# VH-VL binders against o04291r164to392: the designs that were tried, part 11

Target 1, 229 residues: o04291r164to392
Amino acid sequence: DANNPAGLLSIAEEALAEFLSKATGTAVDWVQMIGMKPGPDSIGIVAISRNCSGIAARACGLVSLEPMKVAEILKDRPSWLRDCRSVDTLSVIPAGNGGTIELIYTQMYAPTTLAAARDFWTLRYSTCLEDGSYVVCERSLTSATGGPTGPPSSNFVRAEMKPSGFLIRPCDGGGSILHIVDHVDLDAWSVPEVMRPLYESSKILAQKMTVAALRHVRQIAQETSGEVQ
Key: E = the ipSAE of ESMFold2; O = the ipSAE of ESMFold2 at other seeds; V2 = 0.75 times the mean of E and O plus 0.25 times the DockQ between their complexes.

## First folded at step 2 (VH-VL)

Design g08g (framework fv_ragifilimab; at its last look DockQ between E and O 0.19; V2 from the best seeds 0.00; counts 0 for: pae O 18.4 > 2, placed apart)
Fold by ESMFold2, look of step 2:
Structure g08g (fold): chain C 229 residues (1-229), chain A 120 residues (1-120), chain B 113 residues (1-113)
Amino acid sequence: as target 1 above (229 residues)
Amino acid sequence: QVQLVQSGAEVKKPGASVKVSCKGSGYTFTGYYMYWVRQAPGQGLEWIGVINPNSGGTTYNQKFKDRATMTVDKSISTAYMELSRLRSDDTAVYYCTRSGWELPHYMDVWGQGTLVTVSS
Amino acid sequence: DIVMTQSPDSLAVSLGERATINCKSSQSVLYSSNNKNYLTWYQQKPGQPPKLLIYWASTRESGVPDRFSGSGSGTDFTLTISSLQAEDVAVYHCQQYYSTPLTFGQGTKLEIK
């Protein structure tokens, strides 16, 4: 049932399919974010959702690190996500295909004292695709998805992460193409109306999470690839 | 196996409209963006716009914004481009072409083209 | 808008000789973060739609013969055919995909002399 490894793998594979349809497809109606155009010193291509459930942001950029190193950096969420209070990996389950399933509890700081901070109970799935790409995708475990019940949410509002994550494709000549999708429902109805824009804005999501992740990886890549002249 | 098949050639008078169709097969139609490009005789290629076949969302080259309309009917895997208020310099071959949200953004699969002739 | 200008407009080259086609962009299409040039070359044979030859300015698409190569960076790019074959008679187009609107060069017609 809920603790069955085959059931967890089924949830993971469904999350992977949905994530890929967002990252490289049209499952979300992406609108390019003004002021984040490609160019000299540009972070990359950034888009936000239009007319979707919850809020979503996507970034796509090139980084001068190999895919596995990019994945290692991004899995360490507290190192780059300012609002991340804690990340606890409660379970690690090998998948039969060489991939890994993690059950993760994450707590976030709140942007205001007028609403409770959010937490997340998620399944994170890491695997290699047949084309050599590496993927790390993640989604909330809820009563609708199945899977084990997470920790109680004392003093937190349980938010939902819809299939999200990182697709990391190796480039000819080194480096990687990094696709990032963040798709969440922060339960905006549970906050006062004057504060709801902080919880319903795809642009704020992009700035705080999606762009922050891409910027962090690129900064590390620049710090490790240069030599002093 | 992946292919885009366009509607046949059109002859139009100035001031009329034309609607070109593009049917995709051999792939998940709604999973890839669809671009429209034209080529006047002896001239280069010109981008008209892009449509998200899943949502119907569009982005147009500003030059065509007031005259071009891109739509899809995803139930039959078909995209459409309509150009209104035609004039003689709209005589061109009109192409549909597919690409995804990837880097690089190349146009990998092209339709056979639809010749639109605008003449008195 | 980034304007792409090709030269020459037409070119005649003997079989087995080197053909060189130039493309200039009105602004740089080099993305400094990855050192990649957002520039493609297409081949368009008579009566056919364009076909992708080169992307990232210098990376050959699968199935394209080794005699085709791309070079250049920033604003100045070159497509070279090292030993012209009869089947290479076509119009060649460059395209930038650095920013929207996507823009193409006017094309270069390559003929056998």
Scores: ipSAE 0.006, ipTM 0.457, lowest interface PAE 13.1, mean pLDDT 84
Fold by ESMFold2 at other seeds, look of step 2:
Structure g08g (fold): chain C 229 residues (1-229), chain A 120 residues (1-120), chain B 113 residues (1-113)
Amino acid sequence: as target 1 above (229 residues)
Amino acid sequence: QVQLVQSGAEVKKPGASVKVSCKGSGYTFTGYYMYWVRQAPGQGLEWIGVINPNSGGTTYNQKFKDRATMTVDKSISTAYMELSRLRSDDTAVYYCTRSGWELPHYMDVWGQGTLVTVSS
Amino acid sequence: DIVMTQSPDSLAVSLGERATINCKSSQSVLYSSNNKNYLTWYQQKPGQPPKLLIYWASTRESGVPDRFSGSGSGTDFTLTISSLQAEDVAVYHCQQYYSTPLTFGQGTKLEIK
């Protein structure tokens, strides 16, 4: 039963496997975006999807922070995602393997008054991998996945997050290698045609979300290295 | 102004079913979670489950999953909870209670309660 | 399941005096990522349904008198009535909403001494 802790762990582990295949593999047909800068003093690798369900973006870059600190920063979506109105953790379930499962309701601002704002009902899974990497992955809970029912969304369009998240690998000598995948379906057909590019463009997704996350972590890393030793 | 009004008391035999109704008024019925909670005589409160009145989606306390069924009729702003295969230890007051949109797991408005007695 | 245990089971306090009710959870209901305690207090007068008093452990619901306050964190929580009034005679329940199933304390009956 997907509504109990064992069923939620099954959903979480499937999401993790799908996320990893996107982050470090070719589960999405990635096209590099060489014109996108992840931070003021470095260049990371940024890619967007071609020919996939929904829209997706991926980024990879070096960050001079320990993996746990990177995860802590990125889990606080309102601090770095401009369009994020709220993040409410409605339930916290410890997984039997030492990880943590969160059931999260997220509301987004709409970029225009011509379309309803989106919201998300998601499972977020945080755990350590065997190689010492830390992962935070997330996916929508839908009728197809099972799991607890989400909040009513009377003034929002319920969007879908496909397996997405952060893979944070410790570096020898300090710091981390950060892999980010964002993969969403914003229900672009529910907006007027003139506004649809804002909701179906992997490039806009990369600019607004994927690159923004990497830039934010790197900015904090620079501020922290100057204050804390 | 916001109000939850429940159906009247019921007396049932072991093995029967009961269906309690809860009518919401003074608010947008489909915009808030609806919870069901019971209280056996002289005992504390026990959560049965929650329903999203907009989608009809449900989440049950595992203890009740095989016997409880929560539904809604949006056209009359009414939620229902049916408990089957009743036992004498199901004797309790059954409450419907509304949760907030932004913080859905605390209960801000409660129905008056429905006494269900299972005996004889 | 997170077990909520209240103490005492019953309490008698003179009018105008301070009443203190304790609630302990079997595991922490503080989530470090948002620094919130997922704990609620309800008041239930005889023959009535519960009424919301306090959520997030210490946030008073609208219309609740200032004499009610909540405190504590993690696993240990306290409801305090600073100056008991006659209308405060009730059973008080704590509830965690950290994870499902949602669970309540057994209740504390407050009477006037």
Scores: ipSAE 0.309, ipTM 0.744, lowest interface PAE 4.9, mean pLDDT 88
ESMFold2 (binder alone), look of step 2: mean pLDDT 92; pTM 0.940
ESMFold2, look of step 3: ipSAE 0.000; ipTM 0.417
ESMFold2 (binder alone), look of step 3: mean pLDDT 92; pTM 0.939
ESMFold2 at other seeds, look of step 3: ipSAE 0.000; ipTM 0.417

Design g08k (framework fv_ragifilimab; at its last look DockQ between E and O 0.24; V2 from the best seeds 0.00; counts 0 for: pae O 12.5 > 2)
Fold by ESMFold2 at other seeds, look of step 2:
Structure g08k (fold): chain C 229 residues (1-229), chain A 120 residues (1-120), chain B 113 residues (1-113)
Amino acid sequence: as target 1 above (229 residues)
Amino acid sequence: QVQLVQSGAEVKKPGASVKVSCKGSGYTFTAYYMYWVRQAPGQGLEWIGVINPNSGATTYNQKFKDRATMTVDKSISTAYMELSRLRSDDTAVYYCTRSGSESPHYMDVWGQGTLVTVSS
Amino acid sequence: DIVMTQSPDSLAVSLGERATINCKSSQSVFYSSNNKNYLTWYQQKPGQPPKLLIYWASTRESGVPDRFSGSGSGTDFTLTISSLQAEDVAVYHCQQYYSLPFTFGQGTKLEIK
């Protein structure tokens, strides 16, 4: 049954596979953002989705922190995601393979009073891959996936997070290569027509969430190297 | 004042079914999880499951998933739990209880309990 | 399933004295990412439903007297009543909400000596 630990692990492993196919492959039709080029001083490579369900963005960049530290920072969504009101971990399940499964309720602020704020009910899976990479992936739990029922969404519109997350690869000289994928369906058709661009633009998603995450972790890395001991 | 009021005691024979009701008042019924818990005489508490009263979606303890059915009627702020194919070890007080006011993590308001006695 | 074990099964304590009830979980209910222990204590007086006393292991619910306190972390937890009153005669239950299914200790019956 999907409510027991084995069923939750199955959902988690499927989410991981889907996330990786987006992060390192062509599961989403990616278009590189105009004016973004790789280089020593750039934040990294940023791409947005074209012709996919929902909206998606990804970023790839270097960060001078070890993989576990990057994961810890990015798991604390309120610390870097401006629109995040709260993150509640309702359940924590050891995944028998050394990984951890979390069942998470997230509430977001709305950009205006013209549309209801969104919330999310998700499974987040954290594990270390055989090559030393650390991965944190997350996806909504729905009737289609199975799993425990989420909290009532009174005063919120329940949005969907499609398999998303962070892939953090260690570098031989220290530091990490960070891959970020954000893929969501914010239910744009539930808002007035004038507001829909805020809810269906992959570019806005990239600016507000994907790039924000990468900038945040890079800023902490610079502060760590420049701080007085 | 937040309160949960349950239906009265029942006596049933093995193989029968029982349906316990739980009416919530003093709060927005659809905004909180509703849990069901039972307590056999002289025994500890046992979690049966949870229902999201807004969507009607349920999560059961696997021990009960083939015999228990939880539902709600939002129009009268009432939750129901039906237990089928009763056996003597189902004799217990059955409680409804609401999720916490600050977060959905724990149970902060309990119904008075409904004694179900299963005797041949 | 996380098994919750209470000790003792029963105890008798004189009025005004300290009562101590222990609860042990079969796995940690502490989550380091948010620094919280997912543990609740309930009081159940004879013929009544359980009543919430303490959540997050040590936070008193509104209206609960100061003489009740919770402590512990990880797998080992304690409910303490610093000065026992007559109205404290009850069965006390611990419960974890770290993972589903929620599970309860078997209960500890507290009596006046």
Scores: ipSAE 0.523, ipTM 0.807, lowest interface PAE 2.8, mean pLDDT 89
Fold by ESMFold2, look of step 6:
Structure g08k (fold): chain C 229 residues (1-229), chain A 120 residues (1-120), chain B 113 residues (1-113)
Amino acid sequence: as target 1 above (229 residues)
Amino acid sequence: QVQLVQSGAEVKKPGASVKVSCKGSGYTFTAYYMYWVRQAPGQGLEWIGVINPNSGATTYNQKFKDRATMTVDKSISTAYMELSRLRSDDTAVYYCTRSGSESPHYMDVWGQGTLVTVSS
Amino acid sequence: DIVMTQSPDSLAVSLGERATINCKSSQSVFYSSNNKNYLTWYQQKPGQPPKLLIYWASTRESGVPDRFSGSGSGTDFTLTISSLQAEDVAVYHCQQYYSLPFTFGQGTKLEIK
């Protein structure tokens, strides 16, 4: 039963497996973006989806912060995602393996007054892997997945987050390798046709969300290194 | 202003079913969770479950999942909770209660309660 | 399930004096990622439904007098009435909303001495 802790863990573990196959593998047909890099001196790789369900973006880069610190920063989406109006953690469930499951309601601003803003009802799973890597993965809870019902969305269009998140691998000399995957379906058919490209572009997704996250954490890392570290 | 008004008290025999109604007024009925909670005589409160009145989707306390059924009729802003296969220990006051306006997971408006008595 | 235990089961306090009601959870209901305690206090007068007093452990609901305050974190929480009034005679319940199922304390009956 998906409403109890064991059922939620099953959903979380499936999301983790699917996220990892996107972050480090070829579960999505990735096309590398040339000329888009976080920060002026940063080394990073950004890719966008081709021929997949919904839209997706991936980024990989080096960050001079420990994995737990990177996760802490990126879980605070309103601090770096401009379109994020609010994030509300409605429930917190210990996973029994040292990990944590959150049930999250997220509201977004609309990019235009001609279409309704989107919201998300998601499960977010945070856990530490055996090699010291930290993972934060997330996916929508729907009737298909099971799990507790989300808040009413009468003023929003409920969008879908497909397994997405952050894989943060430690480096022996300090710092981390950060992998980011964003994979969403924004229900583009619910907006006027002239605006539909804003909701179907993996390039726009990469610019506004995936690259923004990497830029944010790298900026904090530089501020920490230059001042007290 | 915001009010939840429940149906009247009921007396039932073991094995029967009861259906309690809860009519909301003074707010947009479909914009808030509706919870059901009960209180046995002289005892504490017990959460039964929640319904999203917009979608009709439900989440039950596992204790009640096989006997409780929550539904809504949006057109008359009314929620229902039906409890089947009643036992004497189901004697309680049953409350409907709405989620908070600032956050959806605590309860800020309560119905007056419906006493259900189960005795042979 | 997270078990909520209140103490005392009942108490009597003189008008104008301080009343203290404790609530303990079997697991922490504090979430460090958002710095919130997932705890609510309700007041229930005889023959009436519960009424919301405090949420997030310490945030007073609109219209609740300043004499009511909530404190504590993690597993140990306190409801304090700084100067007891006659209308404060009720049963008080704590409730966690950290994880499903939501659970309540057994209640604390407050009377005037």
Scores: ipSAE 0.509, ipTM 0.815, lowest interface PAE 2.9, mean pLDDT 89
ESMFold2, look of step 2: ipSAE 0.005; ipTM 0.445
ESMFold2 (binder alone), look of step 2: mean pLDDT 93; pTM 0.942
ESMFold2, look of step 3: ipSAE 0.000; ipTM 0.398
ESMFold2 (binder alone), look of step 3: mean pLDDT 93; pTM 0.939
ESMFold2 at other seeds, look of step 3: ipSAE 0.000; ipTM 0.424
ESMFold2 (binder alone), look of step 6: mean pLDDT 93; pTM 0.938
ESMFold2 at other seeds, look of step 6: ipSAE 0.006; ipTM 0.491

Design z02b (framework fv_zagotenemab; at its last look DockQ between E and O 0.03; V2 from the best seeds 0.00; counts 0 for: pae O 13.8 > 2, placed apart)
Fold by ESMFold2 at other seeds, look of step 2:
Structure z02b (fold): chain C 229 residues (1-229), chain A 121 residues (1-121), chain B 112 residues (1-112)
Amino acid sequence: as target 1 above (229 residues)
Amino acid sequence: EVQLVQSGAEVKKPGESLKISCKGSGYSFTNYWIEWVRQMPGKGLEWMGEIYPGDSDTKYEKNFKGQVTISADKSISTAYLQWSSLKASDTAMYYCARLEYYYDSSGLDYWGQGTLVTVSS
Amino acid sequence: EIVLTQSPGTLSLSPGERATLSCRSSQSLVHSYGNTYLHWYQQKPGQAPRLLIYGASSRATGIPDRFSGSGSGTDFTLTISRLEPEDFAVYYCSQSTHVPLTFGGGTKVEIK
């Protein structure tokens, strides 16, 4: 069934395929974020969604860390995502090909007391691609996707994460090329109209989550290498 | 089909206020940046600023900041360019345009027909 | 602020001739990770500009194949392989790699 490893792997493989089509392709209509600082002091290329379900952001940047270290850092969302309240890994399931499936419950702080905080019930799939890239992708488990029912969302609004994650490609000579995709539906219609822009803006998503992740990993890379900026 | 329709030509005197409009149709208005471009008589194109109607994020070119106001009303798919006190030097053609923006390319793919603003005593 | 310098200011040519228009940027238009946001527009008298070429070399939808763009970094070229009567207009380059967005001064292609 959808609760056994074969059913979860099917969900994971579909999430991986969709994530990759966003990270390296045009499954989302990407628009570059106007006002990004060009040149060598830039953190990377950042794009936001145009004309998609929910809101999405993508970033791509160079990081002077090996791929597994980048993945380790980014999986620890509370360490870099300021609005992340908690991350609980409820199950860890080997996927067979050296990959790992995790079932994760995440709680977020609300930006104001006027709207309920969001939570997420997700499947996270980590694996290596044949080209040596490391991938961590994640998506919500819902009635539409199948899989186990998550914890009750007492005092939270259950948000949806569409296939999202990190593609981490090793570079010749060391370091990594990091691709980040965040794609969510925060249920903007459940908040008062005056608050709705906070839950519908791809630019706010990029600033709060996608750019924050890339900036965090790059800062750690500089501190680890002893570089001074 | 995608269309941007601007308000009609204006003849004004110095010191008067003015608000010109740009109505988008045939696409999701809230999901594209709208750019404002000035063309002074006999001159080239000048970027003035932009708005993302979905969240009202607004940017201005440095010489236009404080001189004009860019706004939008997403309920009627309309962007605006506004002056509180016109000067003779504001005489120009004003265009709105939609930014088509992809990860590896972008451009102003649809333009309004332009609004001629003439400011003279 | 990025300055785009177009040359020549005016091209006087006959129908059927090849037109070559240049656009030079005051600094590189290559964004981080290799993207180049250089665009070309055509403007006829009394009309709004029309997008011809985006991303230095990609033709916009509906643009005839006689229009081609090339170049990288700071030097860009628009070529019209055989001028048609409808191609006599002013051509602008524009960049969106850097904020603020900027336009070149234009090249007028006029009938000889």
Scores: ipSAE 0.005, ipTM 0.450, lowest interface PAE 13.8, mean pLDDT 85
Fold by ESMFold2, look of step 2:
Structure z02b (fold): chain C 229 residues (1-229), chain A 121 residues (1-121), chain B 112 residues (1-112)
Amino acid sequence: as target 1 above (229 residues)
Amino acid sequence: EVQLVQSGAEVKKPGESLKISCKGSGYSFTNYWIEWVRQMPGKGLEWMGEIYPGDSDTKYEKNFKGQVTISADKSISTAYLQWSSLKASDTAMYYCARLEYYYDSSGLDYWGQGTLVTVSS
Amino acid sequence: EIVLTQSPGTLSLSPGERATLSCRSSQSLVHSYGNTYLHWYQQKPGQAPRLLIYGASSRATGIPDRFSGSGSGTDFTLTISRLEPEDFAVYYCSQSTHVPLTFGGGTKVEIK
């Protein structure tokens, strides 16, 4: 009793196109985060949005793991996203082109007891591109996009994930180049004014999600390949 | 494969100038900070400052600011530490090291062999 | 700036014994996302320092299992489970959470 697969694939392909335009293009007005060179607390090149709807962050870095392994790790959001309470995959649909569509309900912890925690109802699309890159992209399903209605958000504020995800390209000498885009609308106007910076700052988004993901993959890479005996 | 090779030992008199070098190989030189560390005879390690060769962004520890100049020539993958007028108190071992944050480790993962600078009459 | 205090200054032990070295930070080294950039280096006489432990507890490439790091926040420990003759050296902790980078004063592990 879900929507037909052709409609979901259409949503997935549109999400993919928009994600790629953010990851490798100028669909978002990106500004480099000041002080985010390779150095203390730096793990790659990080940019944040200026003048876009919602908030967005982008990162690019090298990881000494094969692309498939990177994708596997990053799909397990609770393992690296500290604020992630739960991830429930409610449906898995083959795309017919070797790709996979997932319908996902995600709950987040709130950074404070004074505001309601956020949740997300999303479509996640995983596929391999012609150049050997792997892509995992994701976006919210809403009445405007079509697709099945998600679980009720009785104790949460339903946030919106705009097309976001991971582009993972193999490197000549092994390992991967990882591009990450996080683009969300956390409904900042539903929280007290004193707390809005936690919900409308692209820098905080970058620190909590984008940088955390890249750091986590790098840590695992070092534990599996970088030590003798 | 990653290697930092420093210039040889120097014996100088007070008031002379000196420029010592640190050549990096086996990695993308412009994408890592290079740190300079002093070790006076029988003493511990002191951070002097750093440079990002990709854009020449340079930072100094407060007591070394104005006492030395840190620079780099990215066309030959080389960082420099220089004095315009040496003092006897500059007698020490000087190390360069690479700062890692997004490869297999963090911290100062590769060190040069050191350059001993002796300043005496 | 962040001050790192190492203790003891000197540790006199015999081969085969366990060594425990302490490093205390004047401020927490934990970033808001849980990362700790506290590192340990070994320096043998006449040689450059060598990275042993990074991120408080991860062994660097080529470092044997007898070296381990632990701790969080402001208190950190380097443990050598069974000292080998080549382990008699000076050990430094260092932090790279913030600029300026800082080093501890060192702990000399010497043969008894």
Scores: ipSAE 0.006, ipTM 0.449, lowest interface PAE 9.0, mean pLDDT 84
ESMFold2 (binder alone), look of step 2: mean pLDDT 91; pTM 0.941

